# VH-VL binders against UPF0305 protein MTH_811: the designs that were tried, part 4

Target 1, 155 residues: UPF0305 protein MTH_811, of Methanothermobacter thermautotrophicus (o26902)
Amino acid sequence: MKGSDALIMALRNMAATLGVYDLMEVRVFLERSCRFVQERYRAIYVDAYMSMVVDSVLDLKAGFSGTPEMDDARYSLRDALKRLDEINAPTIVGLTVLYRTYVKGEPLHPPGTPFPGGFEVEKKDGVHYCPVKDKQSDNPEALCDICIARQSPLP

## First folded at step 12 (VH-VL)

Design z2 (from y6 with light chain Y31T Y92W)
Fold by ESMFold2 at other seeds, fold request of step 14:
Structure z2 (fold): chain C 155 residues (1-155), chain A 123 residues (1-123), chain B 107 residues (1-107)
Amino acid sequence: as target 1 above (155 residues)
Amino acid sequence: EVQLLESGGVLVQPGGSLRLSCAASGFTFSSYSMTWVRQAPGKGLEWVSGISGSGGRTYFADSVKGRFTISRDNSKNTLYLQMNSLKGEDTAVYYCAKEGEWPQLRYSYFDYWGQGTLVTVSS
Amino acid sequence: DIQMTQSPSSLSASVGDSITITCRASQSIRTYLNWYQQKPGKAPNLLIYAASSLQSGVPSRFSGSGSGTDFTLTIRTLQPEDFATYYCLQSWITPLTFGPGTVVDFR
């Protein structure tokens, strides 16, 4: 994969120095980013995101690599880096986003992540669908523009 | 065997400066965030400062912000605390501490501490 | 900032007693609570992380419980070496904050 060797190596180097203070920065970032989420669901979203962050760090420390799968709407690496800078994303959040998107080819919310109304991220025929992707296009702090998931079809 | 050894604690005049060192051994120093915690005589523990494994991200308690800086030299396995504009309330034993291990580190804890070095700020 | 309180501030106990120390956070810290033991002139030692997980080498007579804002350290069958000061620490978010400590003295 083009440029992926350099990206994976950079992400592994970053992961080697992440620790408790980086995890605390994720918690602050999530509290801010989830301020638009109904209060009942905030703990569920925080826990799911923290698990994704921790799993991404552990994967990189272990040397695992992903299988890239890309949606049409995905940012280029350059544009993703600009977006992360624009929102002042913590280093560990940036690492997680780049790893999930460009190395693993997986959405930022795992399949099964619940949303209000009983909707969830799902995978169908190799493609991930997010129930709220289109609604997030106007959210200045959302990272959905980078996410590989497509908008779920209407019911 | 993990070892942390603080040094540099002495008597200093108010307004003075002092640099503390923490020598680390028995682990890959650059892989771990490090922390300074202090304890005034007869008082409880107070978090002072933290630093990422690379040294690029630093954190401070409000009581020391702007007066203290934290740094590390990963080639020397040494953590530093530069203390400027010292006040009487900075009198304390200063401990360095190492964060724990992955994967349990997701719960955020500090498993090894040095013996501490005493800083006294007095005229 | 998250304020931490501990109760009691001190207690007297005998070898063989069971004792309980409580720690309270001013807002939810989930399970990001650590317990430390400190003897005079010595560095703190980690007893418990994640509210209830025993650090390696810590005797099973120590146990922790709680989540959210209310946490408990229990020492069953108190031993002579357990007379010390005990601190809780929240590690959810900076600034990290310790409880004020609980002194456990011999009766």
Scores: ipSAE 0.737, ipTM 0.923, lowest interface PAE 0.7, mean pLDDT 85
Fold by ESMFold2 at other seeds, look of step 13:
Structure z2 (fold): chain C 155 residues (1-155), chain A 123 residues (1-123), chain B 107 residues (1-107)
Amino acid sequence: as target 1 above (155 residues)
Amino acid sequence: EVQLLESGGVLVQPGGSLRLSCAASGFTFSSYSMTWVRQAPGKGLEWVSGISGSGGRTYFADSVKGRFTISRDNSKNTLYLQMNSLKGEDTAVYYCAKEGEWPQLRYSYFDYWGQGTLVTVSS
Amino acid sequence: DIQMTQSPSSLSASVGDSITITCRASQSIRTYLNWYQQKPGKAPNLLIYAASSLQSGVPSRFSGSGSGTDFTLTIRTLQPEDFATYYCLQSWITPLTFGPGTVVDFR
């Protein structure tokens, strides 16, 4: 079968067995990944990330079969899998990253996710912009290097 | 209707081993994470262990790490708890519990419980 | 690990009373707080999840509130069948932890 069909089928099979303990692993993963985020914004960020994870699982359970639009991918699926393995990402985080990146063609943070200074993820002319992508480069648990969003211009 | 039935609780000596079973029916067993919770006589509830729907991811309370193993046989709709190096502190009624339903599951809760099986660890 | 405390440890109440049970977490668990009722000789029964969401089939006289570290279960117009022990459970991260319980006795 096509590479994308095999990926979608694998993600749907994984989603069928995800539950409360996988969700708790996301929360532990977020505590590690967000150590540099100011406390007020951390709560909002955690909630947005959890919503993205839940939405991804629900989409896959409902039988999503769309084809992603990936114009500027810097990493192959193989490289993304290596990155997820390097950080020992929880299964459900890996599922969410792969689903958003290669099936939906969407950034890891939903548009409108708030960040310090009142900035947010935006979409302009089919390109997503993230205000904190470059700032996360020194966080070894951050997945910004495989996110399709580009760094927002300076304010 | 969801039903959970624990079995295997008996009297055992300290240092001994015991395997508990939880037979599940009325739902697609492999789609749900499962949990063991115990309650010492006259005491409160204590979470013991959890396992993912596939059986590949497992979780333990510090009090039982290294001594207990959790597993499941999805073809038989059965959850297991292998209890080794038993101590007096392990004396309790052991309940199995099923996680709730999507989408509310994002808030992580357990909606159905068995009636429990009593494990007594005494010399 | 997250410690959970409950207050009071026990109380006596009459039919028709309104009672309040509190639960406190040692760190923020947001709204990841469940309430369980356990009647003598029975397994626990889920009342509330997500701090304030009523489980299907639970009477509306039960309500929950709170976020962060402080949570409350309220039972309005207490009924004879509400004699039980009530436990809170944090489900934010493993290891999951219950509060020590609140025994509600009928006068």
Scores: ipSAE 0.740, ipTM 0.923, lowest interface PAE 0.7, mean pLDDT 85
Fold by ESMFold2, fold request of step 14:
Structure z2 (fold): chain C 155 residues (1-155), chain A 123 residues (1-123), chain B 107 residues (1-107)
Amino acid sequence: as target 1 above (155 residues)
Amino acid sequence: EVQLLESGGVLVQPGGSLRLSCAASGFTFSSYSMTWVRQAPGKGLEWVSGISGSGGRTYFADSVKGRFTISRDNSKNTLYLQMNSLKGEDTAVYYCAKEGEWPQLRYSYFDYWGQGTLVTVSS
Amino acid sequence: DIQMTQSPSSLSASVGDSITITCRASQSIRTYLNWYQQKPGKAPNLLIYAASSLQSGVPSRFSGSGSGTDFTLTIRTLQPEDFATYYCLQSWITPLTFGPGTVVDFR
């Protein structure tokens, strides 16, 4: 079984036992992580993130296969696990980060997610760009350093 | 058919200990978080404790932290509440409850409840 | 912790009436609000989740609305089996908190 196959199976086993309390922990995590997001965008951001979490859990429960070409990953799996532990990430947040990053090869915020100023996550030539990646460097709760998206070019 | 059956409620002296059980059937027990809710006589509902499907994460109301523990045996489809250092304010009917189904579970709800077991802490 | 209140604490009504029960949270819980019905000596039964979604098997005369901090349960054409106590529950974060309940009595 390939390395990504072993990770997928571990994530499926985790997903099988996730429930309401794990979802509530996501909401607590989001309240901490969104302190730099203006209030009028927080509801949209929270909803988008919760949808991404739910979709990731459902994919894993359905036995969904995803083996992206991830030869530009910034963090090794071991370093990502350490980062998640250091910020005390909820189990379900860790699951979605690992699934999106190492199995599906997608950014932590889906393309089209809105941000202040009319900016959004976008995909060009197979590379995802996030308008706020560099702006999160001062936020110890942010997971942007694990995310496969690159900083969007200057306006 | 989902069924939840609580047991173990009895009269206990203050400072005593008691373990409640909730026997589950009609669903894949280990796939669901479980919850204890209590209701003092003539009073409203109070959330007490919750536990993840694996049993690896547990949650408690402030009123019971340090005195109660929650556990489950997934091989026996049974949820437990160990209650120590019991007080008069712990007198209540104790219900166990099952969380709802994915994907609607994103809104966090409890769809099935047991009929409850009465714990009385007196004298 | 999120405090929940309900209004009224009790009401008397007749079969066929339309009634409204209000629930208020001390901070935004978005739409993470459930409604439960409880009859004496019985366990609570889920009526509404996500503020407005009707649980399977619940009659359409029940409806829920609201978001943020203010929520409403409405029962249209009250039936004899609807005389009970109604609780709201916020499920946004732990600790989960119920409203104090609204007793709906038959006159």
Scores: ipSAE 0.739, ipTM 0.922, lowest interface PAE 0.7, mean pLDDT 85
Fold by ESMFold2 at other seeds, fold request of step 14:
Structure z2 (fold): chain C 155 residues (1-155), chain A 123 residues (1-123), chain B 107 residues (1-107)
Amino acid sequence: as target 1 above (155 residues)
Amino acid sequence: EVQLLESGGVLVQPGGSLRLSCAASGFTFSSYSMTWVRQAPGKGLEWVSGISGSGGRTYFADSVKGRFTISRDNSKNTLYLQMNSLKGEDTAVYYCAKEGEWPQLRYSYFDYWGQGTLVTVSS
Amino acid sequence: DIQMTQSPSSLSASVGDSITITCRASQSIRTYLNWYQQKPGKAPNLLIYAASSLQSGVPSRFSGSGSGTDFTLTIRTLQPEDFATYYCLQSWITPLTFGPGTVVDFR
């Protein structure tokens, strides 16, 4: 069994037991993580994050997966697991991070996710860009350091 | 057809212990989070406890934290509530409930409930 | 913890009436509000989830609305089987909390 096959199998098994309480934990996790976000942006951000989480769970339940090229030198599985443990991430958040990073090769927020200032996650020339990646270095609960997106060129 | 059947409700002295069971059938039990809700005689509904499909994550109302534990045996399709240090205020009908279905579950709801089992805590 | 209130605590109505029941949360719960119906001696039944979505098999005379902190359950053209107690439930975060209930009695 290949390493990626073992990961997708583990993620599918995990997704099969996720439910309302796991979803509530995401909402609590977001409240902690967004404590510095202005209220007018919090609702938009929370909804986008919840959509990403739900889509990841649904993809795994449907058997959707790919083997995209990814740069795991920046986002090694060991580093991701350590980071998730450090922030005490809910199980469903951990599933989402691992699925999007190592199975889909997509950023932790999909393209079009809104951020303050009217910026968004973009995909250009096969590379994902996040407008806030560098700014999250001071947030101990952020996962940007293991996200596959690169910092957008900021205006 | 989804069925949930609670059992184990009896008269118990204050300070006593009791374990409730909820037998599940008609669905893949391990795929669903489960919930206990209680209702004191003549009173409203109160959420008590919840548990993930795997059994690995558990949740409690403040009124029962440290006194109640929740568990499940997925090989027997059975949910449990262990109730310790019982008080008069724990007197209630206890219901088990099943969470709803994906994708609507995004909005977090409980679609099937058992008939309830009465726990009476009295000297 | 999120506190839920309901009004009225009880009301009297006749078959054929239209009634409204309100539910208020102490903080925003977006649309994570469920409505349950309970008849004496029976378990609660889900009517509405996500503030306005009818559960399968629930008659269209039931409708829900609202978001944030203020929610309404409307029952149009009351039927004899609708005389019951109605509870709202917030399911945004734990601990889950119910409203205190609204008793709908036959006039």
Scores: ipSAE 0.740, ipTM 0.925, lowest interface PAE 0.7, mean pLDDT 85

## First folded at step 13 (VH-VL; from z2 with heavy chain Q104K)

Design q1
Fold by ESMFold2 at other seeds, fold request of step 14:
Structure q1 (fold): chain C 155 residues (1-155), chain A 123 residues (1-123), chain B 107 residues (1-107)
Amino acid sequence: as target 1 above (155 residues)
Amino acid sequence: EVQLLESGGVLVQPGGSLRLSCAASGFTFSSYSMTWVRQAPGKGLEWVSGISGSGGRTYFADSVKGRFTISRDNSKNTLYLQMNSLKGEDTAVYYCAKEGEWPKLRYSYFDYWGQGTLVTVSS
Amino acid sequence: DIQMTQSPSSLSASVGDSITITCRASQSIRTYLNWYQQKPGKAPNLLIYAASSLQSGVPSRFSGSGSGTDFTLTIRTLQPEDFATYYCLQSWITPLTFGPGTVVDFR
C-alpha cells in the first residue's frame, strides 16, 4: 500500500480481527525460536514478547498511530514483507514487527531485555544495541535482520 | 447481552453430511474468533475447530481434519461447521463459543457458549 | 499435543465442605489454564481464566492456583448449586485440550 497512512490503516484493519488463535500462533513461533534457551530466561523472554505483541494490538485497536520514526529502519518495507513471508511468520507477528519497526521506530526487544551472561538490550547515544544480533545472522527464521538495533560492541 | 444459538443437529447416517449454524448477537461478531466444541453423550468436552474474526485463518482437531470445514458469514452474524463423512464417533452435542475480550484475551479464554445442538450419527 | 489430566474423576461432598480439584498438563502451559463448570443439559460456564483470575459474576468461594503443569480449583463452603462437573482447559496452543472432568456429587 502507498504511504504511511496506508500502512497504519492496513495494520488497524488486521488488528480488528486478531484473537486467541493468533496469540497461540505467536506462542508456537516463540517456542520454536527459543527451544535451546535455558528455561528461566526463555520464560521471561516469551512473556516480554507476548506483552509487546498485546500492546501493539491494543495500540492499533485504540487508533494509536504514534509518530513516524524512519531514521533507524534498516529494511525497506517491501523487503521486510518479503522476509516475513519467507519465514511464514504468523499474521500477528508480522503486524507487530511492521508496527514496531515502521510506525514506532522501536526495536523488537525493549531495552533491559535480559540475555544469558547478564547482557541486555541497551540504548546508548540514541542507538539501540542487541547483544545477540550477530549470533542470529545464520538463523533463517530470526527477525534480527529487520530489527533496528545494532550488535552490541561488548564481547 | 451476548447470545449464541446453535442449530442444525439431526439424526444422520454414517457417511452423511450436515451443516451446523451458530447465530450470534449482542456483540460485533467480526471482531471475535469463534470456536466449536463437542461433547459426546456422557463424555467430556472436545475442541473441534476455530476460526479468526475475518474467517481467513482456520484450525482443526486431528479427529476432524479433512472431513470438517469451518466458515463464517460476518454479514449474517453466523458461524458454520460443515461436517462430511460423518462417523458414529461424531455423535455429540456441538457448542459454539466466543473468545473473551482484550486485553484479558492475552490469556486466551472463551466466555460465552451457546445452548448446543445434538448431532446423532447412527445407522 | 498437550494432554490434560484431572483428579479425582469424581467426588462426593456435602454443602459447606471445601473441595479441591487438580489438573495436570503434559508440558508447561504457563498460566494458560481455564476452569469451566457444567451442569447436566447445560453449556459449560467459565469460572477461572489465567489459572487464578475469577470471571465476572463468579462467587469468591471459587479460586484457582498453579502455574506450569500443576493447577488446582478450590471451592470453599460448597453450595447446592456447585454440584456439577468441572473441566480444565489448556489454551496455550492448538489443539486446545480439556481435562476429562471431575464430577462433584451430593453425598
Scores: ipSAE 0.751, ipTM 0.930, lowest interface PAE 0.6, mean pLDDT 85
Fold by ESMFold2, fold request of step 14:
Structure q1 (fold): chain C 155 residues (1-155), chain A 123 residues (1-123), chain B 107 residues (1-107)
Amino acid sequence: as target 1 above (155 residues)
Amino acid sequence: EVQLLESGGVLVQPGGSLRLSCAASGFTFSSYSMTWVRQAPGKGLEWVSGISGSGGRTYFADSVKGRFTISRDNSKNTLYLQMNSLKGEDTAVYYCAKEGEWPKLRYSYFDYWGQGTLVTVSS
Amino acid sequence: DIQMTQSPSSLSASVGDSITITCRASQSIRTYLNWYQQKPGKAPNLLIYAASSLQSGVPSRFSGSGSGTDFTLTIRTLQPEDFATYYCLQSWITPLTFGPGTVVDFR
């Protein structure tokens, strides 16, 4: 079977045992990761991320079957796994990142996620743009470096 | 129907050890995180410990960290709490509880509880 | 750790009364607050999750509200079966913490 099929099966098996404690670990991870975000935007950002996590788990529980491998991913699967290990990412965060990046080909924040200044993650012609990707390079807990989204053009 | 039945609560000397069990039925046990909550006589509820559906991730209150361990045997539909170095303040009714269902579980809640087992730590 | 408080510690009420119990968290828990009812000698029963969502089978006279740090449980027309102890629980992050409880006694 393809590498993506093996990944999907592994992620489905992991998703079957995720629960409240895994969700609490996401919230701890997010509060730490967003500690420099203004409070008003932090709440919206946390909610969007939690929705993305829940949707990913639900997709996998429903038996979602794979999409094509993303040849233009910023990092290989091996590099992504190393990065996740380096930050001690919670199991459910790792599952979500791998699912969205390598199975669905979607960014870590869904289109429409708002950011300061009225900007948002958007999709144009099959390419996702993130308004804050380049701004996260100094955040040791950010996963933007393995997200498929590109930096939005500056105004 | 979901059923949880705790057992193993007895009188134990301070410094002793005891293992509690929680027998589960009426749901796919391995798919759910489980928790232990205790209640000292005449007192409120205190969260003690939690465990993921696979058993690979465990969580503890500071009051029991290093003294208690939590485990599960998914082939037997049974949750365990191993209590070591018991103290008088560990005297309580111990409840096991099951987490709720997806997708509402996003909001993190426990919907079914056992009837409890009494642990008494006294000389 | 997130500390939880409840007010009042106890209250006396009559059948038909409307009562309100408050719960406060030491930091924001958004809407990750559960309410439990416990009758003497029995296990707790879930009433409310997500601050305001009624658990299946719970009478509509129970309602919850609040977000952030301040939360309320309201019982609009108190019934004989509602005399019990009520606990809030924050489920935002570990360690999970309960409020100290509110005893609702029959006057």
Scores: ipSAE 0.747, ipTM 0.930, lowest interface PAE 0.6, mean pLDDT 85
Fold by ESMFold2 at other seeds, look of step 13:
Structure q1 (fold): chain C 155 residues (1-155), chain A 123 residues (1-123), chain B 107 residues (1-107)
Amino acid sequence: as target 1 above (155 residues)
Amino acid sequence: EVQLLESGGVLVQPGGSLRLSCAASGFTFSSYSMTWVRQAPGKGLEWVSGISGSGGRTYFADSVKGRFTISRDNSKNTLYLQMNSLKGEDTAVYYCAKEGEWPKLRYSYFDYWGQGTLVTVSS
Amino acid sequence: DIQMTQSPSSLSASVGDSITITCRASQSIRTYLNWYQQKPGKAPNLLIYAASSLQSGVPSRFSGSGSGTDFTLTIRTLQPEDFATYYCLQSWITPLTFGPGTVVDFR
């Protein structure tokens, strides 16, 4: 079977054992990652991310079967695994990143996620754009370098 | 349906060691995180430790970190708590508890508890 | 760590009374608050999860409310079986922390 089939099977097996403590680790991870964001935006980001995590776990528990998407050198599986290990990402965060990136082909911030100044993650012509991707290049806790979204054009 | 039965509580001297067991039935044990909570006589509840469904991720209260180990044998449907370097403050009834069900589990709760086993550390 | 307090520490009530118990967290826990009932010599029983959601099999005279840091448990028409100790639990992050408990006695 293909490497993508092995990935999907591994993600399903991981999802079967995730529970309340894994969810708490996501909340700790998010509070750390968003420490300098205004509180009203933090609540929105936490809610959106937690919903995405829960949906990813539920999809995998229900026996999800998708067509993996791998683009060229932009987000290789090797780079993603190295990055997740480098930041010591919680298991459930790693599952969510790998599922979103390589199974669904979706950005780590869902379309419509708001940012200061009224900017949002958006999808145009099949490409996802993130308003803050380039600005996060110096953040050691950010996963933007393995996110499929591209930098939004500047206004 | 769901049953949790703790065992192994006994009188132990300070500095001693003891292993508690929690036998589980009525659910797919490996799919659920498990938790130990204790209650000193006449006192409130204190969370002690938690473990993921696979057993690979573990969590501890500061009061027991480095002294207690949590583990599980999913083939025997059994949760364990290994307690070392016991102190008088560890005297308590120890309960095991099961986490709730997906998708409601996103709100993080424990729905079933055992009846507890008494650990006494004295003399 | 998130500290939890409860008020009152104890209260006396009669069958048929309505009572409220409050729980306060030292920081926001959103709605990640559970309520447990415990009778002497028995394990805790889950009453409420997610601050306001009633656990299956729990009588409708129990209700919960609150969000952020302030929460209440209300028992509307006390029954003889409701005389017990009540604990709140925050389940937002580890370490999990319980409130100190509220003893509800018959008088």
Scores: ipSAE 0.743, ipTM 0.929, lowest interface PAE 0.6, mean pLDDT 85
Fold by ESMFold2 at other seeds, fold request of step 14:
Structure q1 (fold): chain C 155 residues (1-155), chain A 123 residues (1-123), chain B 107 residues (1-107)
Amino acid sequence: as target 1 above (155 residues)
Amino acid sequence: EVQLLESGGVLVQPGGSLRLSCAASGFTFSSYSMTWVRQAPGKGLEWVSGISGSGGRTYFADSVKGRFTISRDNSKNTLYLQMNSLKGEDTAVYYCAKEGEWPKLRYSYFDYWGQGTLVTVSS
Amino acid sequence: DIQMTQSPSSLSASVGDSITITCRASQSIRTYLNWYQQKPGKAPNLLIYAASSLQSGVPSRFSGSGSGTDFTLTIRTLQPEDFATYYCLQSWITPLTFGPGTVVDFR
């Protein structure tokens, strides 16, 4: 089958076997990844991320139809897989990142996701903007390099 | 109807080995993480081990790490617990349990349990 | 590891009473708290998940509440079949940990 069909099949196969222990691994992963989020906002951030993960799993279990569009302008699927392996991402986090980026074409943080200083991911004229994308480029555990959102302009 | 049936519990010597089985029916076994929980006579419940639906991810309590392994055969709808280097402290009824259903599974719960199988570790 | 405590350790009650059992976690587990009922010689039976959600088939006289570190199971109008041991379980992270149990005995 074609490359995108192989990806969708692999993601569906992974999603079919995810459960409580994978969800617990997301919570551990979030603890490691939330060092930039002040404590008072962590609950909101954790909930938004967990909802994104759960929605991604449910979409794949229900059977996504159609042909996904893949773009290697910034980050190829092969490079994304290497990055996920380098950080030892939990299987469910890897599934979510690959689904959002290469199948759904959506940013890793949905619009409205809060960041310190009152900034958030927003959508303008069909383009997603992330307030912290460039600041995360040196973070070894960040996945911003493969996120389709662009850096928000500075004020 | 979801059914889980543990088997293999017997009297064993300290230092011995034993393999427990949990036969599953009434659901698509490979779609669910499975769990072993034990209860020593007259004591409370203790989580022992868990395994993902594929069998590729496994989890253990510190009290059993390095001595127990968990596996599953999805073609036979069977969960296993291999217990090595058994100690008196491992004497317990061993239960297998099935995780709940999506989307409520976000909250991480176990909805069905077997009736248990007794392991006794004694000289 | 997250330590779980329960109180009381045991209680005596009559049919028709209302009782309350509490469970405390050593750190926040948000709402990742389950309640189980266990009768002698039987497997545990799920009553409550997500701190307050009734499992299918559980009578409405059971209710759960709480979040963070403090949780409560309430049984209103105690029935003969409710005399059992009750355990809470945190399922936030591994290792999963149970409370030590509360024995509810017939007076």
Scores: ipSAE 0.733, ipTM 0.919, lowest interface PAE 0.7, mean pLDDT 84

